VHH binders against q9y6x5. Designs and how they scored, part 495

Target 1, 379 residues: q9y6x5
Amino acid sequence: LPPKLLLVSFDGFRADYLKNYEFPHLQNFIKEGVLVEHVKNVFITKTFPNHYSIVTGLYEESHGIVANSMYDAVTKKHFSDSNDKDPFWWNEAVPIWVTNQLQENRSSAAAMWPGTDVPIHDTISSYFMNYNSSVSFEERLNNITMWLNNSNPPVTFATLYWEEPDASGHKYGPEDKENMSRVLKKIDDLIGDLVQRLKMLGLWENLNVIITSDHGMTQCSQDRLINLDSCIDHSYYTLIDLSPVAAILPKINRTEVYNKLKNCSPHMNVYLKEDIPNRFYYQHNDRIQPIILVADEGWTIVLNESSQKLGDHGYDNSLPSMHPFLAAHGPAFHKGYKHSTINIVDIYPMMCHILGLKPHPNNGTFGHTKCLLVDQWCI
Short names: E, the ipSAE of ESMFold2; O, the ipSAE of OpenDDE; V2, 0.75 times the mean of E and O plus 0.25 times the DockQ between their complexes.

## First folded at step 24 (VHH)

Design wn8 (framework vhh_5j56_2; at its last look DockQ between E and O 0.88; V2 from the best seeds 0.85)
Fold by OpenDDE, look of step 24:
Structure wn8 (fold): chain B 379 residues (1-379), chain A 127 residues (1-127)
Amino acid sequence: as target 1 above (379 residues)
Amino acid sequence: QVQLVESGGGLVQPGGSLRLSCVASGFTFSASDFTAIGWFRQAPGKEREGLSDIYGKSESYTSYSDSVKGRFTISRDNAKNTVYLQMNSLKPEDTAVYYCAAGEYVRGSDHWTYDYWGQGTQVTVSS
């Protein structure tokens, strides 16, 4: 039988939550599998970009999902959380579910993972749910596991997505131990439900399961605001994305806009597109705007409005607060093995290996995950 | 269609208490982990501000602004599809029109969006 893989994402699950809170179910999952303590995600550290990096192995500049809000100057199209279903935005890469779906005697399934309800390269998963936040985790889980168990051709790759702890992280901030402890306990319970469901269906021993996230969360404050209106008139630019990485489309001379912003705050770096640090791998795409503003950790870029969020993400991907974790269980993985760190783009070639798929060109390094796999030599 | 109806506003002396109610129709706020009901207020000449919200399906999660924390308490009755705001230790500066709003969290967002609003109820705190 072909190997099967379930990829699960809990949005905004900061890596160090594992050290600061108790996760009985997740720890049990890890005990019988593997853990990568820190996953260095891609810049910017946002939901759509990083989820697409996981399933493509590409930096954002390469797969073309460069933010949760995008603008293409040539087509005049906009991308946002409420407008994400145009294949135009996704077709610069081939996600793993498409690769898998196109194989003989295989099919893919998806529950709410970014991009899965869009035909990419004229291909959509055989089984998928249109995004709807109102759909419970239980329903998502039931559909995914049913498809994994009963489909013909068999579902060999499936994705499952859940919006927590990101939603609550934004509301409470990650430093609210009282509220976040409750939220994270609920997440652990959901993991328990996942494991129980798989065991009940007889899938647990044969299914490879990866539990990961796209990014972490940092604490924000009303005392750490950067007001752009104090530095530049709004008539001089169009805002494509705001915080913590603002994408600026100048309406006047770019240099003038840059000069007005470069000293706006000591807690914000201003980059011309060509001067964006190479380590971000965030330069070589037309969807990246001429000027980007990058706030320091915990600072929020605002206009003439106050921010209501106490937690945010999207910051420098070298910050530990932005990093998610990866745990995995199944026949492909060792038991009781812990690894310090990988890059988020490394997940793709690993998944391809597990599934026996030829990977598309990607930025991942298969060697970084060899120690997690039972069929590989670990140096 | 979604409808929110506030009640319970009125005139109260400083230090007094009021309990506001918001009855929702057209949707069940407890049916989703990502649907929230919140209370907002707008005083004359001031911007609308968020005070408190409640969300969650089986378990409820609450949040409060600093301006009302310790004085106001949000709660809900799922059977009645009603959200309450218990307001204690009221101050003259609490005088405003209070609004109930319904919203949701959406993947890829960085905030909860409130799309449905009640008509508001007047709260006046005066000696």
Scores: ipSAE 0.906, ipTM 0.954, lowest interface PAE 0.5, mean pLDDT 96
Fold by ESMFold2, look of step 24:
Structure wn8 (fold): chain B 379 residues (1-379), chain A 127 residues (1-127)
Amino acid sequence: as target 1 above (379 residues)
Amino acid sequence: QVQLVESGGGLVQPGGSLRLSCVASGFTFSASDFTAIGWFRQAPGKEREGLSDIYGKSESYTSYSDSVKGRFTISRDNAKNTVYLQMNSLKPEDTAVYYCAAGEYVRGSDHWTYDYWGQGTQVTVSS
């Protein structure tokens, strides 16, 4: 039987939550498998871009999902969290579920991973749920396990997405220990339910399971606001995305807009597109706007309004607060092994290896994940 | 489709108490992990202020603004599809129109939004 893989994301799960909170169920999962303590994600550290980087192995400039809000000047199309179904946005890459289900005697299943309800290259996940935040974790899990057990051709790759702890992280901020402790306990209970369900259905011993996330979370405050209206009139630009990485489309001379913004705040870096640091790999796509503003950690860019955010993400991907973790269990993985760091783009070639798929060209390095796998020399 | 109806406002002396109710229809509040019901108020000439909200399916998660923490308590009765705001130790500064609102969180939005609002109920605290 071909090897099977379930990829699970808990959105906004900051790596150091593992050290600062109790996770009895996740710790049992790790004890029988592997842990990567930090996953260095891609810039910008937002939900749609990083979920697509996991399944394509590509930097955002290469897969084309460069933010949660985007504008394409040639086609005049707009992308947002509520307007994400046009394949135009997703077609610059081939995600792993497409490659998987095009193999003979294989199918793919999805419970709300970004992009899995879109026909990418005219191919949609073989079994999927349309995105709906009202669907419980239990329902998502029931559908995934039903498909893993009852599909012909068999489901060999499945994804499962959950909005926590991101939703609560935005509401409370990561420094609210009392409230985040209750949130994270619930998430650990969901992981316990996942493992128990897989055991009850006879899937646990022969299914590879990855539990990971797209980014972390940093604390915000009313005392850390950057008011763009203090520096520049709205009439000089179109705002494509606001915070913490603002995407600015000038309506007047670009250099004039840049000059009005460059000294706006000591807590914000202003880049012309050609001057965006090379380490971000965030320059070579038409969807990246001519000017971006990058707030310092914990700072919020606003338009003459107070902010309601107590937690946020999207900041520089070198910040430890932006980094998720990765845990995995299954026949492909060692037991009790801990690894310090990988890049989020490294997950894709590892998954392709586990599934016996030829990876598309990508930015990941298979060697970074070799030590996690039982069939590899740790080199 | 979604309707929110506040009740329980009125006149009260400083130090008194009121309990506001918010009855929801067009959805079941406790059916979604990512639906919140919140209480807000707006005094004349001031911005609308968020006071408290409650969300969750099997667990109740609550938040409070600093201005009401310790004096106001949010709670819910799932059988009645109703959220309450118990307001104790009321002060003249609490005089405002009080609104309940329904909000949600979705993948990639980066914030909770409150899109459905009740008509409001007047609370007046005066000696």
Scores: ipSAE 0.787, ipTM 0.906, lowest interface PAE 0.8, mean pLDDT 93
ESMFold2 (binder alone), look of step 24: mean pLDDT 80; pTM 0.809

Design wn9 (framework vhh_5j56_2; at its last fold request DockQ between E and O 0.88; V2 from the best seeds 0.90)
Fold by ESMFold2, fold request of step 25:
Structure wn9 (fold): chain B 379 residues (1-379), chain A 127 residues (1-127)
Amino acid sequence: as target 1 above (379 residues)
Amino acid sequence: QVQLVESGGGLVQPGGSLRLSCVASGFTFSASDFTAIGWFRQAPGKEREGLSDIYGRSESYTSYSDSVKGRFTISRDNAKNTVYLQMNSLKPEDTAVYYCAAGEYIRGSDHWTYDYWGQGTQVTVSS
């Protein structure tokens, strides 16, 4: 039987929620499988870029989804959370569901993972849902499990995406214990429902399941605002993305724009594209704008207005608050093993190994995940 | 056609109470985990201020601004497709037009966006 894999993301699930909140169902999942306590994600630590990094194994500069908001000056195209369907944006990489379903006797299924409703390289997931935030977790799970059980050729790779705890994390912030406890309890109940559904359908013992996330969340405050309008007139630039990494397209000489911004706040780093730190792997793509502004953790870049956010992400990927976790269960994985850290780009070559796929060129290191897998020797 | 209609405004003395209602039509707000109904206000010469919102499919999740936390309570009746704002201990500074609005969270947006607005109801706190 070809191996099967279900990849699940709970958006914005900060790694240390596992130790700071109660997760009876997720902890049972972990106990019978593996845990990676911290996954170091890619910069910028935003939703679309990191979800695409998981499924391509590439840094953002290499896969081309460099932010949740992008602009291409040549074609005049704009990408956003509500305008994400143009294959132009996605075609700089080949995600795992495309590689998978092009194999003999295999198909792929998707419930809301970013990019799965787009025909990437003229190939769309074999079974998919158009993105709609109104579709319940139960409906997404029902579709995925139906496709896993009933499709010909068989679905061997499936994805499932859920917007929490990101949605509530932005509203409350990770330090609001009362409200986040209720949010996270619901997520744990959904994980319990997922496991129960897989058991009832006879999938649990032969399906590999990864539960992970794209990024964490840090606490924000009205006391930590950086007002761009106080530093530079908006007529000097086009704003492509705002916070916590602003993307600035100068309308005039870029050195003049840089000089107006460089001392705007001690809590913001201003980079010309060529000066972006190499450790970010965030330079070599035309979609990265000539100037970026990177706020310190917990600071919000605004345009002369207050912020309603109490939590945010997108910050430096070295920050533990930006890191998600990874848990996995299934025949490919050890039982009761905990690992400290991997890079988010390492997930792709591991998934390719589990599925017997040849990975495309990527930035991941298979050796980093060997200890999770029963068929490998740990280094 | 999405429509939101506020009611329950009026004149009240300082320290008094009012309950505002927001009746939604054209959609069922509890049919989505990620649809919120929020209350906002705008005093003359001031910018619009977000006060509170409520969201969730079966469970209700609520938020409050610091300016009203402890004095205002948001609630809903899903059967009537109606959201309420109970305003206690009212002060003259609470005088404003109060609006309800429907918002949504979408993957990758990083914030809740309120696209549908009521016409507003006047609240005046005066001795």
Scores: ipSAE 0.866, ipTM 0.940, lowest interface PAE 0.6, mean pLDDT 94
Fold by OpenDDE, fold request of step 25:
Order: sequence, then C-alpha cells, then structure tokens
Structure wn9 (fold): chain B 379 residues (1-379), chain A 127 residues (1-127)
Amino acid sequence: as target 1 above (379 residues)
Amino acid sequence: QVQLVESGGGLVQPGGSLRLSCVASGFTFSASDFTAIGWFRQAPGKEREGLSDIYGRSESYTSYSDSVKGRFTISRDNAKNTVYLQMNSLKPEDTAVYYCAAGEYIRGSDHWTYDYWGQGTQVTVSS
C-alpha cells in the first residue's frame, strides 16, 4: 500500500507553549513519535506565506506568497484573507498536493489549509473544503478521515488546518496565562480527538501524521507603538501591509519616502528592497514592495488608530517567539526521538520522501530531517 | 437577515447597576468557534470603544477592555441566542450609547472583525 500522510496545522502555536503548558494528548503523541522543538519559519512569519512554505519547501520570495496582504503593480491585483482564491498568486510554485496527484495515481484531501481551495497549475485538491471558519474541527476531521478511508484513487496526502491558538493569541496575548491555558487545553483535547478518531478507524499504526504550526506569537502592548503618521504623510505612499512588517508603495520619489521613514523609530528597521538582509530570503520577487518596515519584537506599527491586538506575529524569523514546533507519528518516524531545530522549508523534502514523490526544486535540506526517519542514517 | 437588538439601557445613579441584553437573530453565535458577540459604546464626540466580547462553541471565552475590567461581566445564553452585559459600579464616564456587534475571526486576517451591529441602547449615569 502506498504511504499516507496527514499534515495538521494549529495556527500560531508557539513552540515554547509545550514547555509552559500541559498537553497530555500531544505529549503522548510525541512519546510514540518524534518532536522537533523549534522550527525556524520563513520571513515574514505570517500565515499564508509559511503554510505555503511548508508545502513547497520554498522561501517566500520563491513561491510568491510574500504576505497575507499583497499587491501586484503590473496587474493591479490585490491579495488578502478575503481575496485569496485567484490562481495568479499561487502559481509561482507547485504545492505538494498537486505533485501528489500529478506524479502518481493518487488523490489529495484538504480541510481549510491555505491554497487548497484554489486551482494551482490547473489542478485542485481532489477533495477539499472551501474555507469557512464556522466549520468545526470535528467536521473538518470527519471529512479528512472519510476521504482517507473511502477515496478512489486513494487519498495519500491530506491537510487539516485549525485557526487556534492564533485567533485567541491575538485577542489575549501569549502572556495571558489564565485565558491561554484554557485555549491551549482545548487544542490538546482536539489532538486527543484526532488520535482517537485515527485509532477507531484503524489508521493510527499505518498513517503518518505531522502536527505543526506556521508561527508563534509575541506579546504586544499599547506602550509599544510606532505611529507612521508622525513620520510621513499618508498621501505620500500606499500601504500594502501594516504590522509588524509594513509594505510601502511610494507615491512620490522612493528616496524621499525612505528618508522620511528611516529614523521614524529606534524600534523599527527600514529597508529599501535591494537592501533587505540576505538572511531573510525576501528580496527577489516583484510582489515585495519598494520599501519594507520591520518592527522589533512586540512593537506594533500603527496609523491613526491604535491596535487592539495584544498578540501578534510576522516578526524576524530568528526570534524564538515566532517559532512553531513539529511533532510526528507513523511508520516513517522513530519512536521517542527529540530533535532541537529544523527549518520550516525542510518539511517539504521530508514529506516528499515519505510519500515517494520527486520533489520540485526547493530550499529545504533533506539531511536536516534524516534523524526523524527510520529508513535514514542519523550521524 | 442578521439582526442584533439591544435592550436594558436607561438612567442610573453613579455606583448603580444595569444589565444589557443583545438578542441575535438570523444566525447562531454558538454554532462557530470563531464567532464573537461584542459590546461597544460611543459617547458624544468620542470614538467608538470596544468593551467586551464572548466567543466559542461549547466553551466560551471572554475578554474585557481595561476601562471595564472588574466592573462589567459578559455572559450568554445559547438557548436564547442572547448575550448579556452586567454593568456594575457605573460611573458618569460610562454614559454612552451601547452597541452589540457580531464578528468573526478569519484565517490570515490576524484580527477579529465585527460586521453586524445593533441599533444601540442609551446608558446614562448621572446623579
């Protein structure tokens, strides 16, 4: 039988939550599988970009999803959470579910994973749910497991996405121990439901399952605001994305806009596109605007109105608060093994290996995940 | 189709209490993990201010602004599709039109958005 893989994402699950809160179900999952304690995600550390990096193995500049809000100057198109279904934005890369369907007589399934309800390279997931936040985890799980068991051609790759603890992290901030403990307990219970469902269906021993996330969460405050209006008139630029990485499209001379912003705050770095640090791999795409502003950890870029968010993400991908984790279980993985760190782009070549797929060119390093896999040497 | 109707406002002395109700129709707020009912207020000449919200399917989660923490309590009755705001220790500064709103969280938005609003109910705190 062909190997099967279920990829699960709990949005905004910061890696150190595992150290600071109790997760009996997730810990049992880890005990019988593997854990990567920290996953270094891609810059910027936002939902759409990082989820697409997981399934493509590419930096954001390469797969073209460079933010949750984007603008293309040539076509004049906009990308956002309410406008994410145009294949134009996704077609600069080939996600693994497309590869899975095109390389083999296989099907893919998806529940709410970014990009899965869009035809990419004229191929859409064989089974998918249109994004709807109102759909329960249970319903998403039921559909995924049904497709995994009853599809022809068989579903060999499936994705499952859930909006917590990101939604609550934004509302409460990650330092609200009282409220976040309740939120995270619910997440652990959902993991329990997932495991129980798989066991009940007889999938637990044969299905490879990866539980991960796209980014962490940092604490924000009304005391840590960067007001752009104090530095530059809004008539001089178009704002494509705001905080914590602002994308600036100048309406006047770019140099003038840059000069007005470069010293706006000691807690914000201002970059011309060509001067963006190489370590971000965030330069070589037309969708990256001429100027970007990068706020320091925990600082919020605002305009006229202050943000009501107490938690946010999108900051420097070297910050531990931005890092998610990865846990995995199944025939492909060792039992009781813990690993310190991988890059988020490393997940793609690993998944391709597990599924027996030829990966597209990518930025991942398969060698970084060899210690997780039973069929590989770990030196 | 979506409708929110506030009630319970009125005149009260400083230190007094009021209980506001918000009846939702056209949707069930407890049918989604990511639907929130929130209370807002707007005083004359001031911007609208968020006070409290409640969300969750089975288990509910609540939040409060600093201005009302310890004094206001939000709750809900799923069977009645109604959200309540118990307001204690009222101050003259609490005088405003109070609004109920329905919102949701959407993947990749990174914020809670309220799209449906009630007509508002006047709360006046005065000696």
Scores: ipSAE 0.936, ipTM 0.969, lowest interface PAE 0.4, mean pLDDT 96
ESMFold2, look of step 24: ipSAE 0.856; ipTM 0.936
ESMFold2 (binder alone), look of step 24: mean pLDDT 81; pTM 0.824
OpenDDE, look of step 24: ipSAE 0.903; ipTM 0.953
ESMFold2, fold request of step 25: ipSAE 0.857, 0.866; ipTM 0.936, 0.940
ESMFold2 (binder alone), fold request of step 25: mean pLDDT 80, 80, 80; pTM 0.810, 0.816, 0.814
OpenDDE, fold request of step 25: ipSAE 0.935, 0.936; ipTM 0.968, 0.969

